# Ledger of designs, part 6: miniprotein binders against q9rrp1

Target 1, 274 residues: q9rrp1
Amino acid sequence: MASLNSALRTAQHVRTATRGALLWGYEQKLAREVKANGKLPRHLGLILDGNRRFARAAGLQREMGHSFGADKAHEVLQWCLELGIPSATIWVLSTDNGSREPAELAHILSLLEREARQLAVDPRIHANRVRVRAIGQHDNFPPQVLAALNNLEESTAGYEGMRLNIAVGYGGREEIVDAVQSYLRTQAAQGATLEQAAENLTPDAIGAHLYAADQPDPDFIIRTSGEIRLSGFMLWQSVYSEYYFCDVYWPGFRRVDFLRALRDFQGRDRRFGK

## First folded at step 26 (miniprotein)

Design j5
Fold by OpenDDE base, fold request of step 27:
Formats: C-alpha cells, sequence, structure tokens
Structure j5 (fold): chain B 274 residues (1-274), chain A 102 residues (1-102)
C-alpha cells in the first residue's frame, strides 16, 4: 500500500504539464473572473461523496477510492488558499458508521491518521497559518487516530489564517444534541435551575455550543456524486446556505469544477428568508 | 538465496496486479470522454508506464539468476507483461486521440 501512495503522489507533479492549452486557458480565465467578482464564501462546506463509486467505476479497491479522495482534499485546500477562502469544513466521515464494513471503517480511520500526521507537518499549513480542527464525535476512535487529530489541532491552535474543519464521526443531529448537552452543563456550572436553563435556551445559545461556533455559518455547500441531499451536514448552520450539487465523484472533482461552483455562487442573490 | 527469489517473484506479482488495476481504470475512464476521470486516466497511464518499466527490470533480474525451476513462471510473467504492454499502448493511443479532439 505505501508504494502505491508514493507512485500516486509522484504523479500529482506530472498533472500540471499535460492540461491541454485550451482547458488551461479557460480555467485561468474562469479563475480571473471568480477573483475579479470578489464574492467568495466566508465559509465553504464540502460533502466528500463518491469515493466508493469512483473506485468501483475504476475497478479499484474501495480503499483506493478513499486514498484518491484524500489526495483531492489536499488539492481543494490549495485552491481555497489561492482564492483566499477564510473557512472550510470538509465532511470525511459520518456518525453512521453502522452502514460500513468494519474493514472499510478501519481503513478510513488509518487514512485519517496518516493525513492528520501529514497536515501537521505540511509546509502549506504552516506558511499560510491554517488552523485545523476535527469536528464530530471521536470518543470511539482508536487512540492513535485521536493522538494524530489532537496533535494536528495543537500544532495549529495559535494560527489566525484559514480555518479548516475536518468533519469526522460527524452528524448534524448528534452535533445539535452535543450542543444542547454542552449548554445544559454550562448552565448547571453557573448554578441555573433546569427551569432557568429551559427559559434561557435560544437559537443563539445552541449556536454558541455547536462545533466551530467561532466561525460564520456556511455560505456555500458543495456536494459531489450527483446526490441531491445534505444528509445532515451542518444541519443547524445550513439554514441560509447556498447549495451546489456536482455530478462528479469526489476523486474526479477538478479545479475547473470548483471554479464553476464558485461562479454559480457569485450569480446567486442571498435573501436570507426576505 | 531461494527466499530472495520468492520475494522478488511476489513483488513482480504485486506489480502485475497493480498494473492490471490501473489499465482497467484507464479503460473505464476512456468511456467517460470529457469527464474529470480523464485527468485521472492520464495520471494512471504514467503510473502504468512506470510500473511496466519496473516489472521489466524485475523480470530481467529474475532471468539473470538463471534458475530452471522458475523458468515456466518467468515465461508466464513475460507473456503477461507483454500483453499488458500492448494493452497500455492501445490505451495511450486512444487517450491521445481524445485529447486531440477536445
Amino acid sequence: as target 1 above (274 residues)
Amino acid sequence: DPEELEETIAEAQKLLERLELLLRFIQRALKWAGDPLLEWAQQALEQAKELLQKLRELLKQLEKRGNPEIKEQLDKLEKKIEELAERLKKIAEKLKQLEEKE
């Protein structure tokens, strides 16, 4: 497995040379148009869907689809940095682990550990002062995965650049429950009664206890794979999000597809329920 | 060393399986002209060329050892490498023809 990932990484350097001059010219034009408009998401949501379908369509193992999906996440991080997108949340793993084979889950967690260790030493993270956080329920994660996530968070905690959230063991209903539990614990620590805690419960009080509550709500959510649903991704925060459903599997998502999505966002009038 | 021969044969078999997987990927991606999978097909083609070269080098090392017990396995490996090389060449020609049309 390690030698295949090294071969795949070496080939990322060859990708820059053979884009047909027309596609490159169009992508550069589109990038200039997107930059010139200046209306970028303050917080970009990404639902990483289609890794398994990509692998199946390619006749590759499921594990290879997740590896290509991780490599694509690094490309998208670079594109966010180049455009100056202030915040991004990437959904890697849901709380609904029960629908996955134990061997596939173990592989995804091992991949997450590897990618977390790589991000913790990535020159792009440090040079751009990217603050990385893992968001979700992690209590049942293997100790080595938790250690890699914690080390990544600690290594970047003082950074004031782009905010990157990695949603792992994440579910939107579970996040709301965790927020309400955190609120109730805070109220109890302040000496509030249960009645007072109920009276003080507002949408803003829940919002203050969500994962990454120090960031704005997602302006724009991109989902890959052609699936037209959120599946609970940022369920509370997505109330006024714009949505873009891309009919491309995540490992196949290109810079041109990303720029098209951003151009589509730029053309939208955000009414916020008015 | 017999153990070093078995390890080298096992490495050649793993490289062969990887090359077959990459060639299957590229052949499927070629059905999706204009799909983002074409860029991955180009990348997989370069990886397949590198794997094919490594396989030919390993085969040449195994042949130099001149062990008659592995000769049938080497002849089978060589035949399979050349079948995959010809398949890779036809795939590369099809990829190039698709790129010239876009």
Scores: ipSAE 0.023, ipTM 0.343, lowest interface PAE 5.0, mean pLDDT 84
Fold by ESMFold2, look of step 26:
Structure j5 (fold): chain B 274 residues (1-274), chain A 102 residues (1-102)
Amino acid sequence: as target 1 above (274 residues)
Amino acid sequence: DPEELEETIAEAQKLLERLELLLRFIQRALKWAGDPLLEWAQQALEQAKELLQKLRELLKQLEKRGNPEIKEQLDKLEKKIEELAERLKKIAEKLKQLEEKE
């Protein structure tokens, strides 16, 4: 019995070490396959979900999860830059955040301020000429958060490399309403009546007034945390998006998970423009 | 009991991961003087100390059993525990300095 128990433990140890080496090798092979294929998202959407659940599953206070989520966002930015993905939008904070505890919201906004300040001086942003924009409704943000976001946008406004949109205070329904309001104000400034504005309304007219309307629509959207729905993320723009739903909570989203999602994208038919 | 030994090793690995996450949280909170979460950093520091104590207890249990087949795993656990213990000491010193100035 002792001999059998010893043999079983040795087999488990060998299996664990072998699995680790095989996983690393699999990730490297997958990275080569993704690069060799060459079909990459023109605009990658990321719905960052599961920060609180990650912290809770690890036995930590749920509010700590947002710090880990911010760390993961930096990792994913690096992966996008390494692959040459030309545009990405990350959903950091929705318009429906009013149901969060005040201390948690204050933490998220403080973290946003610090992340914006960090990005504004990040050598990766400047070396790769990444243009960064904050999209969403920011009217009620603290002045220091607004200043940090404005500085980040101004510091990168002339860049022509990768485009990074940070969706904060963002909701798809609110974006559409803002676009319609902008459209109507433009029509009124041109002397149009309400009837004329209604006659001039097209999908393209609305699309021209969305946040970051000068970028292509997202063609691939990844959502973590196992939720199989979009919750209003880029509601207008995602008509032809391919979707990938991953069970892993955002802070636990690994490079191999990212590469698997990209491989899945590479195996799909294109649905637009051709 | 081989099942109990594997459970103890798995528990130690889970606690190591949790300890590392706590230290990362505290380090981020300390990066920005005046961070509103410095109170939470103190709470996380106390949790990290408790986890380190539990990890040392688990390591003693594993070493007492004297199983040569797990020697490599024990060495890796011990190295990681000492690494995290050093990080915890540095973080605690920085937090103490910040509290004394304010």
Scores: ipSAE 0.221, ipTM 0.645, lowest interface PAE 5.0, mean pLDDT 84

Design j6
Fold by OpenDDE base, look of step 26:
Structure j6 (fold): chain B 274 residues (1-274), chain A 81 residues (1-81)
Amino acid sequence: as target 1 above (274 residues)
Amino acid sequence: DPEELQKLLERLELLLRFIQRALKWAGDPLLEWAQQALEQAKELLQKLRELGNPELEKKIEELAERLKKIAEKIKQLEEKE
């Protein structure tokens, strides 16, 4: 009896190791295929959805779901750097998230502060010259969160590597309103009349006043959680974006799921309305 | 209920995959979360054992052995900090 149980345990370890090695081998094959194709997004959008649902499905507290969402964002940043993706925008918090429980919002903001402080001293950020920005409406954020975001931006402002936008307090309609307001203020500072400001208003004029105007529009937007919608994410910029909806909660998102999304993008014919 | 048992099993597999990922990124906040998730996984394993399904017994014991190895690895990380 004891020898049979040892043999069964050894066979299970070999099966688990073999399954792990097969999955790893498949992921490495897929990574080689994606790299060999060379068609990567110039700007990757990521809608980080399913943190709460992940936590609930795992029977974890909601807070743990957000924390694991942050860890996943660090993994995805590493995967972007390894592939040489020039720009990424990650959507962490929407303007509409004001309807969340006050305790959940406070936790997300405290997590954002922690993650911003960690990124400001992260050797990967500095070694790769990653320029980090927070995009959205932040005026109502706690002072310590604002200080952590500002320190992260200032510490990376001179970097010419990958561009990382962290969308927090972000809404796509709100960004367009802020862009139009910024445009109008610029026109007024130039001594333009309201009529002249209206005549000079073009799509490019709005585009120049968006939060990440110095970056190309997103080529590819990935949303997790199985939800098939943008919810206003990069509303203006997404006009010619490719979309990929992954039926995986964000904390569950794997490198293999990311590489599958990029392979899907590489197979698309981007016509731009032609 | 076989469906309730299956949901509990899937939940335990999720927790174990989770802790195994947390332990790859070893640092202070990840260790605390790995500990919390370990306790939840132990409770869930206990509940699965109490529900006593012969068809799932082999799978429950496979998960128990994975959980034990994870617990040993957490303890080894705690002893290094």
Scores: ipSAE 0.023, ipTM 0.404, lowest interface PAE 5.0, mean pLDDT 85
Fold by ESMFold2, fold request of step 27:
Structure j6 (fold): chain B 274 residues (1-274), chain A 81 residues (1-81)
Amino acid sequence: as target 1 above (274 residues)
Amino acid sequence: DPEELQKLLERLELLLRFIQRALKWAGDPLLEWAQQALEQAKELLQKLRELGNPELEKKIEELAERLKKIAEKIKQLEEKE
């Protein structure tokens, strides 16, 4: 029995190691294919979903799911930098999360502060001259969270490399309202009457007042956790975005999953080309 | 000036954490940046030692040891490359 148990443990170790090596080899081949194709999203959108469900499936507290999700976001940033994706927006916290328990919201906000402070000193951010912005409504955030976000934005404000937007306290409807308000204030400052402002209103005028108006609209949006909806993510800007819905929970999102999504994006022009 | 010395110490500690984070992402393109940041950390450490403050001496020597370990790790990574 002892010798049989030893043989079974050895067989499992060999099987696990062999599967890992094959997956790594496939992943490397896929990475080379994605790079060789050369078509990358100009602006990648990421809807990070499934943290709670990941924690439930693992028998963990919900707060730990969010912590694992934060760790995964660092991995995805690295993958974007390695491929040279020029712009990315990551949706971390929506405006309508008020239904969450106060303790969970407090934990998410404490994670946000920690991650913002760590990004401000992240060598990848500075070496690649990543300009980081927090987009959304932040009025009711704790002062220490606001300070961390401001510090991150200020420490990267002069960078001209990759653009990284962190959508926190973000909702697409709220963004549109904010853009309209900004448009109206600009019109008023120019001496326009309300009737003139209404006459001057165009889709481009609203677009110029969105949170990240200086960046191209997202052309590819990935949502994890199998949900097939956008929930208001970049509602105005995503008119022509291509979508990829991935069945894994965000903390379980692997590099091979990311590369498959990009290969899918690369293949879509062949579906619609002449 | 104790405020200036405290700021330098905080900057050194953050820089060392920054380098340690970069080295955790083995195989990324940040090794050259980490090498340059290490030189800045050595300059800060030298300045802290020259100013000399008995109140902060324990903390200063706690960062020099961390810097030494980071330098050894960078050296190992350079030899593998």
Scores: ipSAE 0.000, ipTM 0.107, lowest interface PAE 20.1, mean pLDDT 77
Fold by ESMFold2, fold request of step 27:
Structure j6 (fold): chain B 274 residues (1-274), chain A 81 residues (1-81)
Amino acid sequence: as target 1 above (274 residues)
Amino acid sequence: DPEELQKLLERLELLLRFIQRALKWAGDPLLEWAQQALEQAKELLQKLRELGNPELEKKIEELAERLKKIAEKIKQLEEKE
């Protein structure tokens, strides 16, 4: 009976090790397929969802989920750089932050400051000439957070490699309102009447006043946690985006999940006769 | 309940991984969170020892050693302050 229990534990160990090797082999095969196809998103959108649910599932404070989410964002940045994806926007903090507990918000903002300062000196950012921008409404951020974001943007200004947008204090409806206000102020500075501004209003006119108007619209958006919603992420720019919804909380998002999403993106062109 | 023991063990292992990850990430703002999570991990380990299962004893000892290393790392970080 003792021999049987020992044999069962050995069989479980072998089964676990075999499964790990098969997963690794599958990941390598996927990476090869994605590279051979060669088509990559010109602008990848990432909705970081599930940090709080991840922490809850682990019995941790919500603030720890955000810390793990930040660590995962570093991994995904590395994957984007390795593949040569030219633009990415990562949604870190929505405009709905006012409904969160003050301690949680303070922790998120402290993480943002630290992450921005570390990115500003990160060798990967400078070696790959990554231009980093913060987009969103920042009016109520603490001065030290604003200083960290400004330093990051200044230290990467003029880089013409990968473009990385960090959406903090971001909401898509707020972005559209800001764009309309910017459009109206431009029209007024040119001497236009309200009637003329209304006549001149087109989709392209609004698009020219969005936060990152100098970048192509996102063509691929990944959202974690299984929710099939965009929740206001890049509402205007995502009209023709392809979407991928992954049933994994953001801190648990693996490289194999990322590669599956890219393969899915590549297969959509093949489905439509390309 | 053997199924309950297995789920408790899985939760402890996950919690230790999260603490270790937080310590690699953390500056001072996360140290307080890591200290609180370490206390949760100690409670889970104690529950595992009280429920007992000879087949799981080796795994429980592995997790106890990870917890010890994490506690030493947290103490080291506290002394840098």
Scores: ipSAE 0.000, ipTM 0.175, lowest interface PAE 16.2, mean pLDDT 77
Fold by OpenDDE base, fold request of step 27:
Structure j6 (fold): chain B 274 residues (1-274), chain A 81 residues (1-81)
Amino acid sequence: as target 1 above (274 residues)
Amino acid sequence: DPEELQKLLERLELLLRFIQRALKWAGDPLLEWAQQALEQAKELLQKLRELGNPELEKKIEELAERLKKIAEKIKQLEEKE
């Protein structure tokens, strides 16, 4: 009996090692196919969902799910740089925090501060000239979190490499309201009447006042966790986006899953409403 | 079940990675979460030892030694507050 159990366990270790090697070989093939096609998104959107569900499924605390979610964001940044994706927006935190426990929110904000401080000194950010911005409503964030985000933005403001937007305190309706308010303030500062400001209001005028208006609209949006919805992510900008919904929790999202999403994007015919 | 034992081992490795990350940035509330995760890791380690798998014994003892070093580091942080 002992020798048969040892042989079955050795066969299982050989099967896991061979599955790992087969998966690696498949991933390397898929990476070559994606690179050879050359059709990459100009602006990748990522809805980071499933951190809490990942932790629960692993029997871990919610906080651990967010910590592993941050590690996964660093991996995805590396994959974007390796492929030469010009812009990415990652949705970390919504404006709708009312459903989160105060301790969970405090953890996410403390994690955001630490990740911002790490990115500000990350050799990969500086070597690749990555321009990082936080987008959303941040006025109610703790002063130390704001200071860490501002320092990250200032440290990278002159870079012309990849654009990385971190959507924190972000909501798509709130962004449109902020854009219209910014437009109206600009018109008023130019001496326009309210009537003139209304006549001059176009889709392009709103677009010029959105967060990250200096970047192209997202051409591809990936959401994790199997949820088939945008939840207001880049609500205005997503009008011609392609969508990919991955049934994997964010901390479990692999390079092979990312490459499968990009292969799926490459196979799409973008008609732009024609 | 060897699959249950592997899931317990993977969970223990995840807990240890979390605690090590929490302790890299020492300060509240991370110390409290590191302490809670340490107790969960000790319980998992005990359950893994009770399941008595000779092929995992070396890996269980490696994880036990990592847990000991983590517990000593937590204690040194608590003594500084």
Scores: ipSAE 0.020, ipTM 0.392, lowest interface PAE 5.0, mean pLDDT 84
Fold by OpenDDE base, fold request of step 27:
Structure j6 (fold): chain B 274 residues (1-274), chain A 81 residues (1-81)
Amino acid sequence: as target 1 above (274 residues)
Amino acid sequence: DPEELQKLLERLELLLRFIQRALKWAGDPLLEWAQQALEQAKELLQKLRELGNPELEKKIEELAERLKKIAEKIKQLEEKE
């Protein structure tokens, strides 16, 4: 009896170690394939979905799901830097928070403040010259959260490395409305009439007033959680985006899942409506 | 079930990582969440000990010692507020 239990233990340890080594070897192969192809998104969109569902499935509190979601965002930033992805937009918080419990929203905002303060002093941000911006409607954010976001933006404003947009209080319809309002204010400041402002209104004129107008449109949008929808994420800019829906909750999103998404993007024929 | 034991162990490791992260930025409400996560981690540790797997015993005791050090650090933070 004792020899059979020892052999089964050794076989399980060899199976777990072999599975780990096989998964690592596969990930390294996939990373080499993605790098060798060289076709990367110029602008990567990420819809960070499933934090609460992850926590529930792990039997954790909701707050832990958001905290692990923030840690995952730091991992994905590292993966983007390692691959040389020039721009990324991450969707953290929608404008419509009316469905969230006040305590959950307060936690997300407190987490955002902490992560913004951490990024403002992160050696990876400064060494890679990452320009960070918060995009969305922030007028109702707590003053300390606004101060942390502004300090992060100011501390990185002169950087010409990777562009990182953190979409917080973000909605795609709200962004279009804000862009049209910004356009109209610019036309008015130039002394244009309403008729002239209407005649001068083009798709490019709206595009020039979007929150990240100095960046190319997203080539590729990844959504986690198995949900097959954009929910208004980069609504204007996504007209020719490739989409990838990953059936993994955001805190569980692995480097192998990211590399699989990029390999899928590399295999796509982007016709741009031709 | 060995798979249930592994899920409980992974959950305990997640709780310990959360608490360690919360304690880097100690202050309300993060301390309260660290305290709640500490109690959940103690309950999971107790359940893992009661289920008694000789293959996981060394790993359970390693996690128990990490949890003890975290609990001592939480207590030291509570005594400063």
Scores: ipSAE 0.027, ipTM 0.506, lowest interface PAE 3.6, mean pLDDT 85

Design j6
Fold by ESMFold2, fold request of step 27:
Structure j6 (fold): chain B 274 residues (1-274), chain A 81 residues (1-81)
Amino acid sequence: as target 1 above (274 residues)
Amino acid sequence: DPEELQKLLERLELLLRFIQRALKWAGDPLLEWAQQALEQAKELLQKLRELGNPELEKKIEELAERLKKIAEKIKQLEEKE
């Protein structure tokens, strides 16, 4: 029995090592296929969901889920840079995060401050000329968070490489309201009456006042955590987006998951409006 | 870079602790995440050893032993499945 148990343990070790090697090989093959195809999202949307459920499933404090989620966002930025994806929007904090636990919100905001300051000096941002913007409603953020976000935006404002939008304090309904208000203020500054502003209103007129209006609409949106809904992410802009829903929670989102999503996108021949 | 080394150590410690807690509840989809996180922990450990800081060598080896125990737990959970 002792000899048999030793042999069984050895066989399990070999099988585990073989599985690991096969998974690595699959990832490398998939990366080559994605690069060879060449079709990449012009604007990738990322709904970073599952931080709280990740922590709950692990029996950990909710704040740790958000910390791991922040680390994963750095990995995904690297993957986007490696592939040359020209624009990405990452949803990190919604307006509908009414907190039942104020300490959780404070932790998320402290993470945001730290990550914004770290990103402002990140060599990858500067070497790749990534223009970073924070989009959303953040007037009531703590002053130190606002300062960190402003410094990040100013440090990269002249860059013309990849565009990275950090959606923080973001909600799609709020974005539409802000766009309508911005439209109306522009019309008023031009001397338009309310009747004239109503007559001038078109979908393109509203679209021009959205937070990231200088970028193409997202053509591919990935949501983690297995929820099959968009929850207001880029509500106006996503009308023709291809969607990919991934069963993993955001902190567990792997490079192979990212590559699978991209290959899925590459296999879709969908045309806007057709 | 001592500051970078300390950040890597802190990240590795957090990752190992989180994997251990995830495995207490795992019998569900988190096992794939735990396997992936274990590979990231191995990469962090390798980077720490390549930096070769003698002041932190004992702590690095402590984390290596914890990583080994976690790998054994993941293997045990795979066998139950």
Scores: ipSAE 0.000, ipTM 0.144, lowest interface PAE 16.3, mean pLDDT 78

